# VH-VL binders against 2-C-methyl-D-erythritol 4-phosphate cytidylyltransferase (ispD), part 6

Target 1, 229 residues: 2-C-methyl-D-erythritol 4-phosphate cytidylyltransferase (ispD), of Wigglesworthia glossinidia brevipalpis (q8d223)
Amino acid sequence: MINHPEIIVIFPAAGIGKRMGYKYPKQYIKIKNKTILEHSISLFIDKIYVKKILIAINKKDYWFNKLSILKNKKINIVIGGKSRTESVISALKFVSKVDWVLVHDAVRPCLHKNDLNKLLKVINISPFGAILAAPIYDTVKKSYGNFISHTIKRNKLWRALTPQLFNLKILINCLKIITSKGEIITDESSALEKCGYKLNLVHGRSDNIKITYPEDLNFANFFINNIKE

## First folded at step 22 (VH-VL)

Design o1 (from e5 with heavy chain E105T, light chain A49S)
Fold by ESMFold2, fold request of step 23:
Structure o1 (fold): chain C 229 residues (1-229), chain A 121 residues (1-121), chain B 106 residues (1-106)
Amino acid sequence: as target 1 above (229 residues)
Amino acid sequence: QVQLVQSGAEVKKPGSSVKVSCKASGGTFSDYAMHWVRQAPGQGLEWIGYIIPLFGIAEYNQKFKDKATITADESTNTAYMELSSLRSEDTAVYYCARQSYRGSTYLFDYWGQGTLVTVSS
Amino acid sequence: DIQMTQSPSTLSASVGDRVTITCSASSSISDMHWYQQKPGKAPKLLIYSASSLESGVPARFSGSGSGTEFTLTISSLQPDDFATYYCQQHNSYPYTFGQGTKVEVK
């Protein structure tokens, strides 16, 4: 009897994050008494149109079971793979009865709800999907070895962010095709691109950062404090 | 803090229509369900339906599917409920309520003040 | 539709009394809430998820139960507690309320 969109959100969270130098995966570092993972999930959990949240964790993940968010009925875990793509594919096996999925990084804790809402409005205008993205402000150089080859024109360049919104059946099919050909992709949107589908760019905020280096923790702490419900 | 302010009382003749408004302030509008609940004089509470303003799609209690039309205007943060073909039995106080999520459950923690609709000859 | 049946329909009590209101569901539910309503006012959430106290609600209110049987208890009735109380399920559409229990001064 439900006629509005229902959405399943996938969090690939099977990475170890050794670049941060921590004793445990970086998604479990706490900011303001919640893990980065919990912050990244929190915006989605109270939305009536979010049917389930699937979190792909490492098979050797011993930290997830300590999180109170696990008790939430929307939260489901799956075992991910060695790559982001394998983890998303693993989660997709448990997705049914929805037309749309979101894929969101487990270490982007600073998403604003207005950006999510803008992304979701694409459901009304696209059969395929969209990604959040931000313009590149710095000059971009192509290198050869240690030397500058040339400057790439940035006026049409964007940083890909998450969440990324996809038609479920198209995403599944494109990932199968790309995997069968042995092609390497860096995000799920590129699978649809390689299959010839047109995805929308949705202008998102620059403070939707991915926690990659230790200094990003200070930025995340500041940005999370400035998010208003 | 979220506040819901409803339009004023209405007196209507049988067969006419009425449109009740519910303006939200102090919080988010587009991504939360706005519900409508009625209470006939001396009687209990009945759930009518809801809308998610972001999608502009309403869901209805089957009892009210041919009586009520729920809409929303994101630009003014206002939800509306129109009642058509009014009968004396439609006399009631109509409340809007915003849905919230806590403890793995949905609940109504913010309510409008109610709009009395009186249908009489 | 899940029917929610409250008992009693009306309850006469004095300040200081322990008051218990029962709500029965026609099938097993987990999403059950209690509301208080005073004349001319909108309902006010008291208890959510059967037993969780809403912020700002006095500690004399408590809820218990699971499955099909639920109770709201007021440990020591105060003058402000004379009102009508409703249970509600959020398990499935249509969402339904109990018929109400009016707590009156004796």
Scores: ipSAE 0.555, ipTM 0.837, lowest interface PAE 2.6, mean pLDDT 90
Fold by OpenDDE, fold request of step 23:
Structure o1 (fold): chain C 229 residues (1-229), chain A 121 residues (1-121), chain B 106 residues (1-106)
Amino acid sequence: as target 1 above (229 residues)
Amino acid sequence: QVQLVQSGAEVKKPGSSVKVSCKASGGTFSDYAMHWVRQAPGQGLEWIGYIIPLFGIAEYNQKFKDKATITADESTNTAYMELSSLRSEDTAVYYCARQSYRGSTYLFDYWGQGTLVTVSS
Amino acid sequence: DIQMTQSPSTLSASVGDRVTITCSASSSISDMHWYQQKPGKAPKLLIYSASSLESGVPARFSGSGSGTEFTLTISSLQPDDFATYYCQQHNSYPYTFGQGTKVEVK
């Protein structure tokens, strides 16, 4: 029997990235001769405690099969759903014999190793899980139309990042519950939150960006070429 | 370049204990597992156990479950193996070996230089 | 436990000879590696996954096999190749090694 934690990593990657303006999904944009997705996968693939990586792709994704990294036996491709949540749920159907799962954005290649380690150490202190999060530095404004409605106090406000660490059974159960209620969530931690579970916040670096807009590519490119070890 | 440097040779009396160290340099420590392997004089290699330093959890060959205790200190990138109730049969060279994942397989890519533990009356 | 058995235990050969070492597993395995050990030194990874040559290892070394039978071949033995070779399974705990094959000068 394996007594140490085994982790399965899930990449919801079924989105087409309309905001980027490319003819192909943003996760397949290349930086340093590798796709963003490959960069993201590389954060986990060699970790001794990662048992499997599940990538939930769109059924109309014709780019994933060109990735050389797919030759790695840890990597498994699954068909995602119409939403992030559905994609994660789809992936979870293929998860077994582990206690913990990481959900990581496919387009978040700038994760720092130390942050990942801090997150994973939560396994020793929480049966539920944790998320990486970064404090909000900018003044937060609530808008009404194109105008400022009011300022939101940023005290104790955090931006949720990925990866997010979850107990497998709890995640599955919570996602079932929220789905049955027709609730929409933007990340998986929200499911546990809605189910009443207390997740830990682990401080993560702010440069762990999610590539969302074209300008983010500049940063990612710089990071991967000059900062990433 | 990754290097594993072990503590020096030990001479111990029967019934005593010994703690061998293995310090990693030139790479990350928490991304890998550290294993211990022994080799009696003129004999083959025998796997003892391992630890995942990140989690501090060790697992053992059943044969050594009551003999060896494996620990790790991430702050110093050092793995330890303590052998208790030493007997003459415990006389061997003990190796630490880093386990990595490569080419869809786990393997021992780097080894310490070995530590000779001699148990004699 | 998976038992690994090498043949022969000792092999006498001359420089330039073709050398073949076999390793048999008591059950089918997917992860088998070869290590080279010289006197007074730690084992060194030679071949991984039955047939993949480790970086820096001369091309005269090759590995083959699957399931329960594996082979290490040295096409032309060199002076630096006199050592003990071990097969090792990474398929399941506990990890196990073959008893070793000592390649010595004839």
Scores: ipSAE 0.861, ipTM 0.929, lowest interface PAE 0.6, mean pLDDT 94
Fold by ESMFold2, fold request of step 23:
Structure o1 (fold): chain C 229 residues (1-229), chain A 121 residues (1-121), chain B 106 residues (1-106)
Amino acid sequence: as target 1 above (229 residues)
Amino acid sequence: QVQLVQSGAEVKKPGSSVKVSCKASGGTFSDYAMHWVRQAPGQGLEWIGYIIPLFGIAEYNQKFKDKATITADESTNTAYMELSSLRSEDTAVYYCARQSYRGSTYLFDYWGQGTLVTVSS
Amino acid sequence: DIQMTQSPSTLSASVGDRVTITCSASSSISDMHWYQQKPGKAPKLLIYSASSLESGVPARFSGSGSGTEFTLTISSLQPDDFATYYCQQHNSYPYTFGQGTKVEVK
């Protein structure tokens, strides 16, 4: 009988990364001989409170089976869906015996231990969950076609990061409700918001970047080498 | 790399209590389990329990549940183990050990130097 | 609780001898480790996962076994190897150690 939290981590990794221009999914691009996916997982793998890591891969993923990380006993694969939401739902079918889940982007390889720890402390103060987030420092413009419509005030705006921490039962129920209504969401916290749950914002580091464009690889290379120690 | 430095030896009377400290340096403290292991004179090793400082929640070997209290202070990177209602059979060297993970297993590769607790009348 | 039983409890040997220590588990386990302890010092990890040699441990040490039966072997005993050796199971709480095998001179 374990009394401390036990957590399952879900990585939606079924995407193909069209913005990067590669012939294979961007999570398999290597930085320092490790894939972006492996970098994104590495912070979680050695934590005793992480019971299992579920990686939702594309049905036609031919790259994962070549990774040595597959041999790690905590790593389990599931077949994801056409969307991030479908991939997370697929992984959730294999989650049991925990109260909390983390969802983390497969292409955020620069997460710091202190940010993860701050996020997890929310378990003590919230029955629902939290996300890492960082303030927006750039001016935000709303578009009208190819023109600027207007500037949006950024002083209350946050860039949503991952990992995101959720009560398991609440996340499952909210995702079922939102998908049954045909609503489109971009992250899992949106499902809880639309169901009326109030999630905490946890201030995370701005260098917890999501690799989206080719130039982000240079940033990730720098951050991985210079920030983790 | 990681170093664990324990408090010094203690001589205690039966019925009293003792609090042994284990200060970690050279790595992160909050998110790794800190374990306690004891060794009575001329005897083998016995696992007592652990704490994950991040959550402040300890787990115990049932044998020691009513004897030991394991705590942690994140601000000083220090784990503690308090032994209550001391008896002569509690005389032992008490080690802290940090749990590490490699090869898909958990193991104890960082140990404190040990703290001798002597309970004498 | 998983009982770990070591054999022998004490072993007398000379430098150069091949030394074998066995460890039996009361139920099947997949994770176990070997530690060396010298008098007045903390235990030192030798072998993890039954057969993986810890960094800095001399190649004369080796481990084998699975299920309920495990073996630590020292191919050619050196003066530095006179110590007590413990097996430990990692499968379930409480973690348990074998009672130890003291390797003595002669």
Scores: ipSAE 0.617, ipTM 0.847, lowest interface PAE 2.2, mean pLDDT 90
Fold by ESMFold2, fold request of step 23:
Structure o1 (fold): chain C 229 residues (1-229), chain A 121 residues (1-121), chain B 106 residues (1-106)
Amino acid sequence: as target 1 above (229 residues)
Amino acid sequence: QVQLVQSGAEVKKPGSSVKVSCKASGGTFSDYAMHWVRQAPGQGLEWIGYIIPLFGIAEYNQKFKDKATITADESTNTAYMELSSLRSEDTAVYYCARQSYRGSTYLFDYWGQGTLVTVSS
Amino acid sequence: DIQMTQSPSTLSASVGDRVTITCSASSSISDMHWYQQKPGKAPKLLIYSASSLESGVPARFSGSGSGTEFTLTISSLQPDDFATYYCQQHNSYPYTFGQGTKVEVK
């Protein structure tokens, strides 16, 4: 009988990453001789409170089996779906015997341990969960084609990051409700918001970037070397 | 390189308490389990329990559940173990050990130097 | 609780001897480790997961076994190897150690 939190981590990784110009999915691009996916996972593997790591991969993923991380008993694969939401739902079917889950992007290889620790401390404060987030510093414009429509007031706006921490039962129920209503969401925290749950914002580092464009690879290479213990 | 430095030897009277410290350096403290193991004179090793400093929650061997209290202070990277209601049978060397993970198993690869607690009348 | 029983309790040997220490678990385990302890020192990890050699441990040390029966072997005993050896299970709480095997000069 364990009294401390036990957590399962979900990585939606079924995307193919066409915009990066590679023939294979972007999460398998190597930085410092490790794939972006492996960098994104590595912070979680050696934590005693992480019971299992679920990787939702594409049905036609032929690259994961070549990774040495597959030999780690905490690592389990799940076949993902057409969307991020479907991939997370598929992984949640294999989650049991924990109260908390983390959802983390497969292409955020620059997470610092201190940010993860700050996020996890919310377990003592909230029955619902929290996300890492960073303030928006640049002026935000709404577009109309190639033209500026107007400036959006950025005060109190935040960039949503991952990992995101959720009560397991609440996340499952909210995702079921949102999908039954046909609503489209971009992150899992949106499902809880739409169901009326109050989630904490945890101030995270701006260098916890999501690899989206080719130039992000150079930033990630630099930031990985600066990850603080 | 993780190093664990424990507080010095203690001589205590029966019925009193003692608090042993274990200060970690050379790595992260909050997110790894810190274990306590004892060794009575001329005897083998006996696991007491551990704490995850991040959560401030300890787990105990049932044998020690009412004897030992394990705590941690993240600001000083120090784990503590307090032994209460000391008896002569509590005379032992008390080790802290950090739990590490390799190849799908947990193990103790970093140990403190040990703290001798002697309980005598 | 999983009981770990070592054999023998003491072992007298000479430099150059092949030394074998056994450890029996009361139920099947997969997370089993071997430690070496010299007088006045903390235990030192030798073998993890029954057979994996810890970094910096001499190749004369090896481990084998599975299920309930495990062995630690020193192929050619050296003067530095006179110590007490402990097996330990990490499968379930409480984590338990064998009673120890003292390897001493014959």
Scores: ipSAE 0.559, ipTM 0.839, lowest interface PAE 2.6, mean pLDDT 90

Design o6 (from e5 with heavy chain E105Q)
Fold by OpenDDE, fold request of step 23:
Structure o6 (fold): chain C 229 residues (1-229), chain A 121 residues (1-121), chain B 106 residues (1-106)
Amino acid sequence: as target 1 above (229 residues)
Amino acid sequence: QVQLVQSGAEVKKPGSSVKVSCKASGGTFSDYAMHWVRQAPGQGLEWIGYIIPLFGIAEYNQKFKDKATITADESTNTAYMELSSLRSEDTAVYYCARQSYRGSQYLFDYWGQGTLVTVSS
Amino acid sequence: DIQMTQSPSTLSASVGDRVTITCSASSSISDMHWYQQKPGKAPKLLIYAASSLESGVPARFSGSGSGTEFTLTISSLQPDDFATYYCQQHNSYPYTFGQGTKVEVK
């Protein structure tokens, strides 16, 4: 009987990445002869504790079928929704017989193993989950129009990263609640937060970047090319 | 590049215990599972159990559930197997083997050199 | 438990011979591998996923099969190939090995 944690990884990948200016989704941009999505998947695919990887793609995504990684037994494709939240919910319908889920951005390929391990260690101390997060070093300003409104105190402020670790049942329940209320969230941890659950913050490296703008590709290329295995 | 180095041969009396170590180098430790396999003299290979160091959880062949205890220390990249209440039948070479995921399958890609445990009066 | 049965248990052959070893599983399996073991040495991964050659393994080795029947073939036996070969299933716990096939000099 299996008595170790089994983890399913979910990649919401149904977005088209309008900010990048490409004719195809940004997750399919290549770095070092592999797509960003493939790099991201590779972070998890070989892990002994990963049971399954669910990738929620757009119904009009005709690029994924060209990826060699599709042949991997752990990879399962699902059709996502109109939002990140909907995509995650769609993926969750295919999750069974596991206690824990990792949600990771499809365009975050620079995750370090040590950070992932630190995050997963939270399984031993929390029944709810945790997120990787990085401290904010820059002064934070609130704006109105093109002007500064005021400075936000940055004490104990963190940038949420991925992956994010969740108890499966709790995540499902919280997402159901926020959906019923018509609330909009930008990550899954916000759902648990709104439900009143206390998630742990695990310090993550700043080079765990989310590729959002074109200039981020330069950083990603640098990081990926300098990773020594 | 990856090497598994086990502790040296042991000679033990019946009823005693022995703890064998397996240190991994040249790779990672927490991303994999470490398994133990026994081979009695002149016989085949028998799977004992394994541990996932990241979680510290071990599972065993039912045959060895009361014989073997598998542990791991991530700080030293070392897995351990303790055998208790040793009997002559426990005389064997014990191997550690790393389990990896490759080609959509799990397999043993690296093995320790083996540790001979001899149980005699 | 899944039983793995190899045939034959012992095989006498000469250098240059074509050698075939079979492995039968008591139930259908998806994860099966071959290991080579020489006297006084640890097993070495030879073929994984039934038919994929491990890096560094000579091309004279090949594997085939699916379901319950698997085969290891050495196209032309070399002096370095005299050893004991084991099939092993990674399909379910407990993991099990075949009883081994000793390839010896004729």
Scores: ipSAE 0.838, ipTM 0.921, lowest interface PAE 0.6, mean pLDDT 94
Fold by OpenDDE, look of step 22:
Structure o6 (fold): chain C 229 residues (1-229), chain A 121 residues (1-121), chain B 106 residues (1-106)
Amino acid sequence: as target 1 above (229 residues)
Amino acid sequence: QVQLVQSGAEVKKPGSSVKVSCKASGGTFSDYAMHWVRQAPGQGLEWIGYIIPLFGIAEYNQKFKDKATITADESTNTAYMELSSLRSEDTAVYYCARQSYRGSQYLFDYWGQGTLVTVSS
Amino acid sequence: DIQMTQSPSTLSASVGDRVTITCSASSSISDMHWYQQKPGKAPKLLIYAASSLESGVPARFSGSGSGTEFTLTISSLQPDDFATYYCQQHNSYPYTFGQGTKVEVK
């Protein structure tokens, strides 16, 4: 009887996050009383159209089992791989009976609901999917060593954000092909791109930051406390 | 505070149509599903169908698939239900109800005040 | 379709009484809720997930059960509690309600 789209959300969360300098993965750093991972999960968990959430964690992750949010029946834990792509592939093995999948960074807790809604509306106009993206405002430089090589034109350049929306079958197929060829991708959208699929670009807010460095925590704290709805 | 406010009572002739509205306030309209439930006089509650405004797709109880049409306008946070080919048996109070997800379950957490539709010759 | 059957259909009680209402499902369900409805008013969520009290609901209300059998209990009936109570399943479409239990003054 289900005629509306059902969506599964995948969180690749098997990375250690060495750049943060913490003794534990950055997704378990707390902002307020919740870990970054919990904040990210909370963006999706109560949505009517979200059927399941898959979190791909490291096999040596001993922190995830302490999260209260894991009691939610939508949440399932899977063992990730050595890379983001492998983690996503691992998670996809547990996906069934849906047409669409969202892949979202575990350390991107500041997603605005309006951006998510805009992204999801692409379901009505594309059989392939879309990504959130933000324009590049800063001048982009190409380097060699510690020196500037040249300036890259910013025209029509975008920063890829998450979540990224994909047709499930297409994503699985593309990742399989790309992996078999030994190609390395930076995100899942790149796989579809390489397979020749045209993905939509949806304008996203710049405060949808990915926590990568310690200074990003300050921004995340500010956005979660003052901007996030 | 979330509130659902429905349109006023209707009196209709057999064979005619009626469209009932349900306006949501105090919440995020597009994040939830809006359901419709009817209650005939002195009777229990019967589920009609629902819509997810974000996608604009509605689903129905098989019993009402040819009777009810559910739509939504996100710009006004309003859900609609149109009943066609009205008969005396369609006389009932019609409720909109918001569906939410809490405690790992879906539930109706807020209801409209109801709209009485009377079908009489 | 999942059928929900309540017992009794009507219950006469006095203030201070312990009241118990039962809801039986035709098949095992995981999502069951209780609603209270007063005359001329919309149903109100009372208990969700079989045993969780909705915010603002007095502690004299409680719910229990699993599988196919569920129970709503009012430990000490108050004047404000005279109403019709409905169980409802959110397990599968179409969603269905019990026929209702009217709690009236004895």
Scores: ipSAE 0.823, ipTM 0.915, lowest interface PAE 0.7, mean pLDDT 94
Fold by ESMFold2, last read:
Structure o6 (fold): chain C 229 residues (1-229), chain A 121 residues (1-121), chain B 106 residues (1-106)
Amino acid sequence: as target 1 above (229 residues)
Amino acid sequence: QVQLVQSGAEVKKPGSSVKVSCKASGGTFSDYAMHWVRQAPGQGLEWIGYIIPLFGIAEYNQKFKDKATITADESTNTAYMELSSLRSEDTAVYYCARQSYRGSQYLFDYWGQGTLVTVSS
Amino acid sequence: DIQMTQSPSTLSASVGDRVTITCSASSSISDMHWYQQKPGKAPKLLIYAASSLESGVPARFSGSGSGTEFTLTISSLQPDDFATYYCQQHNSYPYTFGQGTKVEVK
């Protein structure tokens, strides 16, 4: 009986995070007394257009049950798979009665509201979806072992960020096609690309970082402070 | 902290229209629902509807669907409600209220000061 | 539509009295709140989720109930508490308020 978009948000969070060197998944590391996962979810949880939040966790995840957000009515757990793609597919089985889905990294705690709003406005202009992205400012080199092979032209190159916004039916279909071909992808937008769909790029902030290495924790701590501004 | 400031009182003739404004400050505007609630003299509170400024799409209580038009202007952080074909029964104080989320429930914790609309011949 | 019925409509009380206001929903709800309104002022959120105090609300206010029956209690009425109180369901559209309970000086 509502006329505005309703959206389901998927967080693939089944990874172990070995690159950080911790004995527990990196999404549970705390910054300012909240886990990285909680920071990454917080922007979405109080929005009336967010119908449900699906978090795909590892079947051996022993940390999520300690989080008070588990009691929030919007939060639902699904068991993810061995890959990001399998985790998103698992979550999509519980998505119904919406036309649009967002996929957001469990370890991007620095998203600004205005970037999310810009992304969501694409619903009015695209039947397919969009991603947040930032231009590449540094010179990009291709490697050959430990040597420089050559400089890659960075014009028209973008860092893919999340959230990523997708038409539900198209995302489901493209992920089925990609998995049937055995292809490996790093984000969901590439599944739509490989199926021939044209996604919009939405210019996002460069401080929407993905926590990947230990040094990123200090950057995230600083950037989280600046979200209030 | 969000603050909502509404336009001033209006005196209108039957059959005319009025547009009440609600300007938000102290927080983001586009991503939160802005609701309208009326209170006729000596009466209780009645929910009219809301808009999500981001989408520009309003939802209405069925009772008011042909009376009220809710809009928003993101560039000025202002929500509007227009009442058409005014009658004496439309005399009321009209409030805007911002929706917030606590304890897994939506609620109204920020209210405008109210705008009195008087319809008299 | 879910009807919210408050009792009583008017309540005369003195400072120090224990005041109880009831709200009955026409069907079972989980999302309900209490608001306080003074003359010439906007409503003010008092109790959310039936029993949780809004920040800055004195501890003499409490809420209880579930399903279809809810209660607002003021344990010891103070001069600042003479006002009209509204229950509201936020469970389903259209959102509805009780008709109000005016707490006035005896």
Scores: ipSAE 0.584, ipTM 0.847, lowest interface PAE 2.4, mean pLDDT 91
Fold by ESMFold2, fold request of step 23:
Structure o6 (fold): chain C 229 residues (1-229), chain A 121 residues (1-121), chain B 106 residues (1-106)
Amino acid sequence: as target 1 above (229 residues)
Amino acid sequence: QVQLVQSGAEVKKPGSSVKVSCKASGGTFSDYAMHWVRQAPGQGLEWIGYIIPLFGIAEYNQKFKDKATITADESTNTAYMELSSLRSEDTAVYYCARQSYRGSQYLFDYWGQGTLVTVSS
Amino acid sequence: DIQMTQSPSTLSASVGDRVTITCSASSSISDMHWYQQKPGKAPKLLIYAASSLESGVPARFSGSGSGTEFTLTISSLQPDDFATYYCQQHNSYPYTFGQGTKVEVK
């Protein structure tokens, strides 16, 4: 018997990234000789407590096969669905014999080791899970068409980041409930919220960015160069 | 680069206990497994167990689970192994070793210098 | 528990000799390594994943084998190579080492 946590990490990577203007999905853009996807995976691959890494890719994905990481025995491919939620659900079908899962964006290549460690320590204090998050610094406006409706008070507001840590059984059940109601969610923590579970916020670094637009590539290149071992 | 420095040699009487330390430097301590391996005089290597400092949870070779207690202190980057109820057969050099992952396999690439524990009447 | 059996237990050789050490596992494994240990020193990783040479290890060392049978070869023994060699499985707990092969001067 192994007594320490064993964890499976899920990467929903089935999106095509139209906003980036590239001919191929944005997770395959290279920074410093590695794809964004490879950077996003690299922190997890050498951890003894990471049992398996599941990557949900698009049915039409012909770029993953060219990556040498496919040969790594921890890496497993799942065909994702038309939504992030469907992709995570598809991956969860292959998860067994662990109590905890991490879900991490395929396009967050700038995660620091200390943030991951802080998140994982929640296993010792919570039966449910946690997310990395960072405070919002800019004034937040609610819109009314193309006009400002009003300012939203930004204290106590946080940007949700990944990884997000979840109890396996709870995540599966909450996703089933949410999908049966036809609800749309943008992250997995929302499913647990809607089911009434209280998740911890873990203060993470603001430079754990999600690459969404072309200008994010320059930020990511800078931030990756400043990650400490 | 990771460096492992162990505490000095000890001479102990039967029935007593000893605590061996292994201080890590040059890398992250909390997220890698720290293993303990022993070698009796003139004999081979035996794996004792490991700890993941991040979780504070140790795993043991069944042979040693009633003999050894493995702990870690994240604040000092130090792993410990305590041996209880010492007998002459516990006389050995005790090594700490860092676990790494290469070629899809776990391996021991950095070792402490070893700590000789001598148990004699 | 996977038992690792090395042969021979002791080997007398001269500088320049080709040296072959074998290691047999009690069941099929994929995760196995070779370590070198000199008197008074900690073991040193030599070969990982049966055949991959660790950085800084001379090219005269090589490893081969799969399943249950593995071999460490020194193509031309040098004075620095007189040491004890251990195979190790990392396939399942408890991790186990072979009993060792001491390579001595003839």
Scores: ipSAE 0.617, ipTM 0.857, lowest interface PAE 2.2, mean pLDDT 91

